VHH binders against Probable cysteine protease atg4 (atg4). Designs and how they scored, part 28

Target 1, 320 residues: Probable cysteine protease atg4 (atg4), of Schizosaccharomyces pombe (q9p373)
Amino acid sequence: MELMARFLERYLHFAPTNTEPPGTLIWFLGHSYKIEDSQWPEKFLYDSFSLITITYRSGIEGLENMTSDTGWGCMIRSTQTLLANCLRICYPEKQLKEILALFADEPSAPFSIHQFVTMGKTLCDINPGQWFGPTTSCSCVARLSDQNPDVPLHVYVARNGNAIYRDQLSKVSFPVLLLIPTRLGIDSINESYYDQLLQVFEIRSFVGITGGRPRSAHYFYARQNQYFFYLDPHCTHFAHTTTQPASEETFHSATLRRVAIQDLDPCMIFGFLIRDEEEWHSFEANQKYFADIVQIFDSEPQPVETHDDFVLDENVEDHL
Key: E = the ipSAE of ESMFold2; O = the ipSAE of OpenDDE; V2 = 0.75 times the mean of E and O plus 0.25 times the DockQ between their complexes.

## First folded at step 14 (VHH)

Design w4 (from p6 with S57Y Y111H; framework vhh_surovatamig_d1; at its last look DockQ between E and O 0.26; V2 from the best seeds 0.00; counts 0 for: pae E 6.6 > 2)
Fold by OpenDDE, look of step 14:
Structure w4 (fold): chain B 320 residues (1-320), chain A 122 residues (1-122)
Amino acid sequence: as target 1 above (320 residues)
Amino acid sequence: EVQLVESGGGLVQPGGSLRLSCAASGFTFSSYAMTWVRQAPGKGLEWVATISGSGGYTMYVDSVKGRFTISRDNAKKSLYLQMNSLRAEDTAVYYCARGYEDWFGEFLSDHRGQGTLVTVSS
């Protein structure tokens, strides 16, 4: 606790100056902070610090022929970060230690990097040490969640790009994490999605974005205007295990980082936590504000058997 | 050594007011969020209010919103709790604590005073 206090002190002391004018709102996972002066709201800083950040780790045992995920594990770690914070939001009564144990750097932990690597290979034929994409990451989370029924969170992954099907979702018990892997452009985010992307941060069920950088991934949790705040997984700490737990401070960021919307990579995962039917209805009602990012349908379309009856009409003997 | 010393507790009638004080020493007071917690007879410790190091942010438990005000004087290294419209259910030992409630609602504290008793009784 003393360490955290010191960390917060440092965080507050070294926080950059807010360059946005007074009156601007910061949206933090569906909540808002009002900027009253040129300073960051202290609560925003405290809350930012409070978020779990799972970073690269070294000294990992049992990870194939590797001892670190440095250089390749950023999508996995950012996805873990999203999931960890989601679980924390969903179950505030659970101790941080309990949540972090799920992500321990040991094979037996349900959402360990080991499990992600194994699942990536199994589901998507990704070799150990290779980067994960958004779709792969989502699939892994969903499968790992399914394999661990003791983790009280269901995961629903949007299919066919960004579609949620009501009939499929109805079969899933609450609470459910909705993961929407999406691409909002080719090289950059298409401007047509800007407003919707901004709106997503205002949704109460929003639990963050994973990805968003070229060949790298971050966890985006807040925005001010067109700037997005993120947690960076690219710092390497020693492995966290049951027998050798890492310091709690290694799971928090004391650095405020932001990036402009124009500089975001278009490949990313959107996360939404739905804890009950009321929250689903609210989400559905608000979906209109980001309808191009998340689509909701009643059922998955059946593959249209394209009977390509290409009747090759042989008979056009052109009498030239 | 970190020290927190509460004062201002006492007997008050329902609807009355009381102001609690906490004197802090042994650390850079302005660098820490401070919190009031309370423990009613036969109940567990309950978070009441938090104020950031600068005083720019305050948070309250719902049951005291509009009635209680947390404040601080960093120059005097003092924390205050103005309690208005007191109710019987506010009866408790009130403690000054160095700490804060995180984003998830968890109260994190590393030091707490000896407490001051507030009794609301007709």
Scores: ipSAE 0.519, ipTM 0.802, lowest interface PAE 0.7, mean pLDDT 90
Fold by ESMFold2, look of step 14:
Order: sequence, then C-alpha cells, then structure tokens
Structure w4 (fold): chain B 320 residues (1-320), chain A 122 residues (1-122)
Amino acid sequence: as target 1 above (320 residues)
Amino acid sequence: EVQLVESGGGLVQPGGSLRLSCAASGFTFSSYAMTWVRQAPGKGLEWVATISGSGGYTMYVDSVKGRFTISRDNAKKSLYLQMNSLRAEDTAVYYCARGYEDWFGEFLSDHRGQGTLVTVSS
C-alpha cells in the first residue's frame, strides 16, 4: 500500500511529462487508458509501477569468477523481468516475495542468473560474462521453466524464425508462454512493421517485449502512439538471496521511461501468455494484425530432400 | 487533494448494528475501488472489505462474511459499511481507503481517512 504512494511521490519529481493531447490512448499489455486532462492517468502509473523489474546485481556469490552482472547481464535480466511478470499473472495466489524468491541471486533459485548462465553454457556454449542473445535467452527460459514443477508454465519458442505450429502446441497444456524472437529490420525497425508493432500492444495475451535497444535490452510493456514505455535493467542493486533478501523496492521502477519508435533496435522477443482455449482463439483471431511478426501453421515442414538422395537409393537397387 | 472522511462509529452492545459512512472528495470516486480496513487496539491493520468502482464486485475477510455489507453510492461519492451481529473482536478504528486493483489483481490502498472508532462492549 505505501510502496505505491512513495512511487507516485517520486513520479512528481522524475518522470517525463505527457506530451500527447487529451483523448490519446495508452495501450498497456492489451488494456487502454484515455488521457483526459493532459496528465498521466493514475491507474496507468500504478499499473506501470506494479510491474516487477529485475536489474543488475552486485555481491553475487557462486557466479564463477564474477560478483556482478553489470554490463553483460541485461538480456538475462530483461528476460527474467518478462518471466516474473508472467508468473505473477499465472499464480495470483502466490505472494510477491514467493515469486521473487524464484529469481534470487543464488544457484538454488530456479530462475537465478546462475541457472541462466549454466544453461547458456550447456545449450549454447556461452561463458559467464558473455552477452546473451535473444535466441539463447528463449532457449534457456524454456528449459528452466520445464525444470520447475512448482510454478508450471509451458514455454513455446517459435520455430524457423517466427513460426508457431498448431500440432506442436496441441501437445502442451495451458498456461503457455509463446516467445517469438524476431528481427524487424537491419539497423532500425523497417516502417513496414510499424503498424503491426503498434497493434501487438492492443492484444489481450500480450505480456511484453524484451530487447529493443542497440547492444542492450529493455522490457517494453506499453505504448502511446509511437512512444514505447519500458523497464530498464541497468541499475545495480545488492544481490537478493534467501539469507539476505533485497528490499522489495529494488524490484520496482519508480519512474516512467519511454522511447520513440525511431530509436528502437529491431531485435526483439515478443511474449504472449495463453492461459486457456478462449485466449488461444482470441490470439489466433488477432494474428492477422501482426502476421509478419508471428506466423501460425498447422504443421512443421519436414526437411527438404535432395535429388542426390534419390540417386543413392537407385544405386542400391541397381545391385540386384 | 484526496479527502476521505469516515463517520458512524460509536459504542454498541454485542449483537448490535452500526453503519459506517465515508465521504470522498478530490478524485473521480466511481473510477476507484474502495476498501475498509480496521485496526484493533495495539494490533496491526486488517483488511475488511473491498468494493469495485461500479459496485458490482465485493470481497470480504472471512471473519465478517454474512455480517458486514460494503456498498457505495457513486452519485453521493459515499462508501458505506453495514455492520450487523457485532462482536467484541470487531472493536477497532475503521478506515476508509481508496484502492486500485493493480495489473495483477491485487487490491492496493494509496490513501486512507482519519478513521472512526467502533467499540463493541457489554
């Protein structure tokens, strides 16, 4: 209760002012707010400040020869942020501290930076201190989520770029987190994607974007016109552990940050949380609004065979 | 400035009834969930009941279910708590609180009034 009141007080001194006219909509994870009086709606501020933000930490033990992820862990921290907020949606009966314990900076925590680093080495040969790419982050979170039965969440990572296959998805139970790593341009977002990117924020199952900054990563959760609101992992706080828990306030942003679409990096992971069949049908029905970002097919094609394979088969039969 | 002013507290016998009121000003009352919390002498704050902005959804702590009724009149910008079958353990200062349902469905209180004392005593 008083945490949010302290965040509102901080907002009055540090947040950008709203520059868009009354009547403009803000889209927050598929929900809209209308600007009535040139002020940010208080509900939008509360919703924004309620999101979990996981940032760099220092004083980390058991992380090979390092004690901090400052400077190299931002993709991991942004992915942890997306996952933590998804788990909070899926398991509202769990207290915030129970969710945060899953991300403690210690090897025993199932979604710790230790577990990401170990999984990155195992799956992708990425050493501690090396940057995590979007595909590596998706693969790691999928494997780590499979290993944690206490908070079941099936993570489906898009295949062949940005494709989701119905026959593969039918084999998993809800809830499902869809992660789509994709690139919307070469150096900047191609204008052909602008409308689709804006539409993604309007769908109910949308749970955010990680990435979107050159050689860095943020978590994007809302937009107003072509401005995108984000959580920034680049603040360093002391490590959160079972024996020395970090203050709850270190897991929340006390300010509103945004960036113009022209300044976004095109490398992104799109997250969609599908909790039941109704949400799946809604996602499918809305896919037309972002068809170049997410593709849905009935089944994955088999590998293409070459004519050399047929020649070898005929060579075997020529021995009769 | 957000203002919440409680009234209707007093001394009542066990089994009796009281109706608490809260007058709200300084904000769009119908846009906010409203909450009653209470604090027994020497104890911490306890959530009692919440009502949605429209009045269509209510929640109660188990110890008051069936005895207390939360309601609101958005035209009068007023929140109410009808308390029936009062018990000694209901003795507390009752606070009216403005709340939000945050993105995760948790009810948060960001402002509260000065409180009104309810004493249930033989």
Scores: ipSAE 0.052, ipTM 0.479, lowest interface PAE 6.6, mean pLDDT 83
ESMFold2 (binder alone), look of step 14: mean pLDDT 82; pTM 0.833

Design w5 (from p6 with S109M Y111H; framework vhh_surovatamig_d1; at its last look DockQ between E and O 0.20; V2 from the best seeds 0.00; counts 0 for: pae O 6.5 > 2, placed apart)
Fold by OpenDDE, look of step 14:
Structure w5 (fold): chain B 320 residues (1-320), chain A 122 residues (1-122)
Amino acid sequence: as target 1 above (320 residues)
Amino acid sequence: EVQLVESGGGLVQPGGSLRLSCAASGFTFSSYAMTWVRQAPGKGLEWVATISGSGGSTMYVDSVKGRFTISRDNAKKSLYLQMNSLRAEDTAVYYCARGYEDWFGEFLMDHRGQGTLVTVSS
């Protein structure tokens, strides 16, 4: 049986009940599905499956004194997941294997767990095996992207909170991934941000959210009303390398998972892909609908307080 | 060699029905999801419907839901598309394809037939 058939059977069996009435929309990375009945749209399920999921891996070689990222790598893996899907969206003509190669569990892969660990140590003095926060993860992605000019994606990280500066962004070529590390509350998301958070999923350039769970990180890609659908990195598979590629199945989730907005952790990374000037204008025009999540200014104010660049999330990773 | 041969296309009036068939050979038919795609004049290739290898799961583009039915007979290595309540906008060359299209717009369809023309006109 082909992978899709097995997936659909599994999804249908294990998916949560769709309790929303017909006519409700599911927003999937800026696209909407209409619910026609009480069931999940098959296309939505299929598209969810089609997303790249990068999970924990075991049998990793060359990773300091570790052989697995199980228990500490969830933010990194979820960030990889965001980046991988961003690349897939940006370059649909690229083969999956080409994209996955960038995230191979070997030191030479530009966005490998190895590179993240090394970069985390270099930039933020994070020891191998420690949990990454949103800011650190963003910084690593940006630096790793800069170090790999062959990767056809530029990365801009919001600084000084959640601010994008036009003068800085103008120096970055398209396509550019905007990463906005932010905290929308203390213990939970402040209700004042609810509408804006919902609106983000309706933005065409939206490529997902990393984080968002207490003491763990996931990749959020869709929402229905106040429910958010996510990919879970906490399943351990064998390492994926150039010489020993992992099964494609290990890069897809056959389980539909959602969480209510009230149960989200407020620490998150928002991702937006801007492929050209037109998309930027569209993004800028729509920014008013989520202005407390993403701010846009002409230039960085002086003096610059860089405190946010190195703030690590103190949340303890869930080892479950 | 993988072969896919479509048939059943033709001229039909609005509101009419057609049944398309696709004969498959050269591979284990039941192991693959199969897809119908169509291309209208001057437009790009559009996904229409997909069916799982076992036939237990089906998916449709919204515009054809309730009107089109994809099915398969694995014993006969055949794929079908029952098209009811046809509309002018359904006019296209319809292709049978092995595989499916993912969310990213990549056609994970490694083989496609020659196509069959469906014209819906009064």
Scores: ipSAE 0.018, ipTM 0.327, lowest interface PAE 6.5, mean pLDDT 87
Fold by ESMFold2, look of step 14:
Structure w5 (fold): chain B 320 residues (1-320), chain A 122 residues (1-122)
Amino acid sequence: as target 1 above (320 residues)
Amino acid sequence: EVQLVESGGGLVQPGGSLRLSCAASGFTFSSYAMTWVRQAPGKGLEWVATISGSGGSTMYVDSVKGRFTISRDNAKKSLYLQMNSLRAEDTAVYYCARGYEDWFGEFLMDHRGQGTLVTVSS
């Protein structure tokens, strides 16, 4: 694409140098690049700039009493970003504009902010304009994806925190997007998770992390040592609609942004795309490297029927 | 300085074969997807084939599938195009190109060589 070449040329003239030692790996969605000198590898820049970035928008019609999601929509936008890039992988025959149309800022678009807001109210009783947490975001994505047969993608949200159950997955068709909402600490990431978090970026099925708190949610796609590269939704552009499409440039970032692991918010959604049985088995084989982030079991434990309205045991006798 | 030097072009009869080579220097060859593009007389550039940096993935334009094979030798920093069952419409200047296959497989050409002429005629 000519847009990405223009982005690269612009970035290379004005970007800071990479300061990590030669031989350091950058891990981008399960793929690595080796640093040969003080410069960012051009391939890494191209891959980074090619990712769809969905940001805040203004001039939105039909969004209750609001015309913008600035200040409250960043978790939704970061989740849209994860989903949009995942759909590009699943449907390489579709043009970029066709993928972006699914996320148009209008009620009729299947993954619009309108649909997220409506679904958030329906599923989780979140009022329009309120912050979307990770669990709400995952539930909304799953339901919205089920309602859109034109781009089939089954979204499996982890159960009981971070658990995936094989018997539940065996009942659905590929491709499957696994979403694991989890918290890796209280105020910051607990150091016991550091190694596992680094390992996740090395997994071939990995499609990114959406994470953060109000006004600070991002989409994370790459790491270098303990630095994490992210796409920033906090830039406001005019609404993207079918009748007045936004410029393609507003869906990409021509800059690298990174943050140190100690500054990451522990509230995260991990995304993994599984397109067939072979990819599932590969994911299973690697799960041991992040076993505290994702758990896999054969079947969900059946809840034991409670006896809460009857407290006496039939075998208990009063011998006191 | 990035340099790409093509060779192996020439005159060949229809149904014949040629093997194009491209010698690369001035960059970490194995880190980049490599592409053959061609330009027929008076026409624009046409994408022919792309191979990933590792060599594990190849892609071809429909008109050459089954006839052309792209390959690379990362140790020798060389790119190849084996062209079999050549037809008159394959006549073109063939360019070795370095580019970026972005994460989604879209190829962008950023450097190309001087080209090597392939002429297919009786």
Scores: ipSAE 0.121, ipTM 0.557, lowest interface PAE 5.3, mean pLDDT 84
ESMFold2 (binder alone), look of step 14: mean pLDDT 83; pTM 0.831

Design w6 (from p6 with R98K; framework vhh_surovatamig_d1; at its last look DockQ between E and O 0.01; V2 from the best seeds 0.00; counts 0 for: pae E 18.5 > 2, placed apart)
Fold by OpenDDE, look of step 14:
Structure w6 (fold): chain B 320 residues (1-320), chain A 122 residues (1-122)
Amino acid sequence: as target 1 above (320 residues)
Amino acid sequence: EVQLVESGGGLVQPGGSLRLSCAASGFTFSSYAMTWVRQAPGKGLEWVATISGSGGSTMYVDSVKGRFTISRDNAKKSLYLQMNSLRAEDTAVYYCAKGYEDWFGEFLSDYRGQGTLVTVSS
């Protein structure tokens, strides 16, 4: 209660001015808050604070020749943030400590920075200390989840242009996190995607967006009109381990941050949590509202066997 | 089913021009960026050019800037690559691909056509 009070005070002090008219809705991971006045709804602030924020860490042991992920780990940390909040949503009965343990800064933690680094090298030949892209991050999460049967969440990564294949998904047990790496423009988000992007926040299964900044990644969890609220991983805290747990406050953001849709980087990961068949059907039914962001097909197309008939006809005899 | 069919490749002399075409089907063509990639003999896949869904934005690899022009006709669901001032180093199989490459050089989609061979030789 004291932490929340301090948080609210800080939020009120540092929060941007709500410039949107009264009556505007804030969409927060598929549900909405109504703005009644020029102030931020307390519940919105509370829920924002309650989100898990996994940031840069220092004093990390066993991370190759590094002791911190500061400067390179933002995509990983934002992906961890998405995953952590997904788990929180999926299993509200789980203790925060239990969820955070999965992301501990120690090699044995299933979704540790160590595991990401190792998996990045294995899957994508990314050297330790290099930045992760959205696709790599998604692949790592999927593989790490598969390697850890005790993790109560399956992961499905959209491939081939943000496509979900029903036959593949049918092989995955619920609950399943859908991760859709995508790029919605070259330098900025193409305006043709604006309405769909806004709509994604209204989907009940929506669990956030990772990325969205040039050469940096945040976790986007809410929107008001064309403003998107995000958690920033770029603050460094001391490592969190099972034996030396970090303070809980280091896993929460005390600052309300937003960015306009025009200022978003077009490279992003969309997350959707599907907990059962009914939720899948609901998701599928709603997919029409964001059909250009997420595609759904029955099966993956088979690669057309390019007959390498590259017969380099070497016989161009120079009849000079 | 997503289908991409490239055409227009052939043998051309250095300094010559060639126009590649790609016929797309199986998706909302105008909603997606399209990309040309190429693979030279013995080399990996190289990004060449990308055009936004609307056609309003284009990007090129440095080596082709000023020489190549990517365009599209959304009504015809077609992607084009006008290649001028062709060089020997442009010799490759050219593929039409759906979507973008991400900031880290990873393709977000594996949807490509069969490719069309462009050979630049004197």
Scores: ipSAE 0.047, ipTM 0.557, lowest interface PAE 3.2, mean pLDDT 88
Fold by ESMFold2, look of step 14:
Structure w6 (fold): chain B 320 residues (1-320), chain A 122 residues (1-122)
Amino acid sequence: as target 1 above (320 residues)
Amino acid sequence: EVQLVESGGGLVQPGGSLRLSCAASGFTFSSYAMTWVRQAPGKGLEWVATISGSGGSTMYVDSVKGRFTISRDNAKKSLYLQMNSLRAEDTAVYYCAKGYEDWFGEFLSDYRGQGTLVTVSS
């Protein structure tokens, strides 16, 4: 409360004004704010600064021959940021320090960089210190979340590219975090995706995008026209541990950072948090606005066993 | 600076036709869906039609299906609405708007032009 008030006072006093015309909407995780003047809406600033930002850390113990993730951990940190903010939405009664403890820079914390590195090696053969890409990030989040019964959250990673299967989701309890790793172009986002990317920010279940290239990964949480606001993990702070917790200020960004759509990296993980059936039905009803980013089907087709006999059998057995 | 300028409105008899145009500037036109909305005298805004950025997908409110055709020319940064078989209930100020129909109802109202009046009367 007091920290956010200090951030707002400093930012409003010295920060540049919004350059977009009055009446422009800002879309923040499925909610909108209208610009009434050249000023940023105070609520937008408050909500932006209240997001958890997890960044590079130094003085980390138990991370093999490394004491910092500076220069290689930004995808992990951006993914931790998405997950931490999702957990705040799922469990609003928990104190901030309780959420942050789950991400402590120590092996015992369930979503620590240690756990990500270990899981990245076991699941994807990524060595410690190597680039931790979107596919590895999704797999790690899902497995780490399954291992932590104290803060239930099912993570569903899209199958067969970008597919979500209703029969698989019907078997799990809410809340569920949908993660869709995808690439929207070769070197930059293909213009054919622009409209769908903009629409995703208007979806109520949207909880952000993580993605990027080595040393250039970020967490994107809002947009204004074709400008995307992001949290930057490339600031190094001292490690956060249970016995020596880092200051709360190191888990927040007190400034707005944005990037034009033409400068976005096309490698992305889309996150959608579904907390109940009403949110699922809303997400499903709006899928048409981003149909190339995520697909929804009733059931996953099973591989069929086929024995081809070009001499005797000119047909194949039906799918199972 | 986003600018949208509508034209082509006027007085027409029932059963007649009009073609509305919208000149767009200040944004990458081909990257955004475009929408026509209308406001009848004394009523609120009503969604009419939307076309995708590429022009490959169109959507219409049921009351105009088969009579109105939305189209765009991305090279000329122009949006069009061909209105055939006009009825008295089509009388309204027609606005072009940037973006899809927002299921929360806020986006379209803020990025529309000044409008062009269509009057369908004997």
Scores: ipSAE 0.000, ipTM 0.110, lowest interface PAE 18.5, mean pLDDT 81
ESMFold2 (binder alone), look of step 14: mean pLDDT 81; pTM 0.829

## First folded at step 15 (VHH)

Design x1 (from p6 with F27S S57Y; framework vhh_surovatamig_d1; at its last look DockQ between E and O 0.02; V2 from the best seeds 0.00; counts 0 for: pae E 5.9 > 2, unsure alone 62.0 < 65, grease 27.2 > 24.2, placed apart)
Fold by OpenDDE, look of step 15:
Structure x1 (fold): chain B 320 residues (1-320), chain A 122 residues (1-122)
Amino acid sequence: as target 1 above (320 residues)
Amino acid sequence: EVQLVESGGGLVQPGGSLRLSCAASGSTFSSYAMTWVRQAPGKGLEWVATISGSGGYTMYVDSVKGRFTISRDNAKKSLYLQMNSLRAEDTAVYYCARGYEDWFGEFLSDYRGQGTLVTVSS
């Protein structure tokens, strides 16, 4: 409590003044804060600080020939950040320590960097120490969740772009985390997606975006107009283990960071937490507002067996 | 674009005093915290002091506490560093910057001046 107060004090005194006009809303994982003056709402700052931030770590044991994920682990860490905050939302009764234990920097932790590295190799033939892409990260989370039934969260990863199939989802028990890997442009986000991207933050089931460039991945959790607030994993702290836990402050962001929409990398993972049938219906109803980002179909289309009758034209060996 | 221009550096004897100034351009000077940083020869950039936008809150690195005072005049768009009881170890290029250092020591700044040299020698 004292640490949080100190952080808040620093934000209040040193953070840049909010330049947006009064009345502007900050959307924070499907909730909104009203801006009353040129200052940041205290509750927004508090909630931002309270988010779990999983960053680079050093002094890691049992991670192949590496002792740190600095320089390559940012997508993994940002994905862990998304998952950790999702779990906190899903299970508010769980203590922070319990959630963090799932991400401990030890091989036995279900969602450890070790498990991600192992799974990345197994599923996608990614060598240890290589940067993970969004698709790989999603696949790893899904598989790791499947391997750990004690973590009561199913993970559904959109396939074939950004498609959710109802028949597949109907076979999954709630709660379910939807992960939608997508690319919304080549070098930058296509402007045609701007409105939909903004709308995603207003969805109640929204649990954040993980995205970025190689060695520059972030977790995006809030927006104000066309500015997106993010957690940065690129600070290295000492490893967190069951026997040697890291300080709690190392799992919180000490800085308010934002980026303009035009500066975002177009490669992203969207996360949505669906806890029951009612929330699913709500999600479906709102899907129309971001239909180019997330698509919903009844079933996966079966590959049309194109009988390519390759008529081998027996071209005549002209005996010259 | 914000421009920051430092002045007031020079040669001073140990125990002496010096006042640095930073002139800022732009219309949003009072909206941002301002910071002094320094770089000694052969060393990295070191945080020295930060002042809030309003000037009501200040922070200092331990080594300069009680000796240095950071202040600002928002009407003049100016930042100051009063340095008293100067020591040889205070020798450095001093920069003014818009921004602050976070809890983990990460300096968040978008603009920094060209610096002014302070040399403390007998």
Scores: ipSAE 0.041, ipTM 0.419, lowest interface PAE 3.4, mean pLDDT 89
Fold by ESMFold2, look of step 15:
Structure x1 (fold): chain B 320 residues (1-320), chain A 122 residues (1-122)
Amino acid sequence: as target 1 above (320 residues)
Amino acid sequence: EVQLVESGGGLVQPGGSLRLSCAASGSTFSSYAMTWVRQAPGKGLEWVATISGSGGYTMYVDSVKGRFTISRDNAKKSLYLQMNSLRAEDTAVYYCARGYEDWFGEFLSDYRGQGTLVTVSS
């Protein structure tokens, strides 16, 4: 691919400077790079630029009375970004254009903004043009993934806040994407979560965070100390469709963007990709390092109820 | 325009050594990662080794670790591959390329040389 090499060449003129001393680690989706001089490690740049970035689009057809998601779709686009990059990890044999077709801006694409909007209305009564919060986004991803078996990825959304239940997960075949929608504070991230948030980026199964507020949602994939690198959906390109595909350049960022932990929004979706039993055991063994963000239990508690005899008949019966 | 010219290929016996060179021309050499790839008869291209622009970071495919060493001389705009303990399976055309393998395993390259043949045979 000549595209990324040309991006790197242009980047060298406009890159932000690294302010951290030599020896500092950058953590990228559970893997690390060591800073050796004032320059960004080249491998980190290539890996960052290889991530799919899905942004706002204009000229969208079939989206009710709207032709663009500019200003309201950034949580959807950041969630699409997380999902697209997960699918690339799960299916490395597929070409990039095949993955991008799943997210085309048309009703027939399984993970299109059309499908998200329809599912958001169906599941959560969110009208088109309203902001999708973390819980709504997770519910939509789970249902859309269930409905589209051609590229299998099972999505488990945490229950009762941030809980994962082993008995429920054991019934789902790999690969599994765990999505944990949670809030790490009221208006900003509580300092009690800082260390756990940093530790999450060191976990091998980690596939990113989608988080933010209306008009300010992003996908976070790496950190250096308390700086977090993200992909920005807040630029508008013309719609991507099967008959008029958008340029691949519009699905990649050639710019590093970062934000300090103090400026992060506390509303987040944590993503972890588990592809087999060994990866599950590794995730489970490491969960203790972020135990307030993700909790694991054997089974979901159910209320104790008194039983009435009138419900024992297997035919048409009274309500419990 | 960037040109990459490989040299140093030839016939060598198993267990022998060979040193490949790649001479670069054009744009600034030290700003770019460089890579060796190879193509065995009847096979596709295989990534062999990559070295960062500064020379401080190197990567190798598992089959050559401990036997091959990638290096560069930025003053001479040259890339090298020292190949030791050669095996018949190393027989291939070796290409010098500019770029990196990305996070997803896709090789990102905009320039590649014409190649130099290495044959390992008794």
Scores: ipSAE 0.078, ipTM 0.524, lowest interface PAE 5.9, mean pLDDT 83
ESMFold2 (binder alone), look of step 15: mean pLDDT 78; pTM 0.801

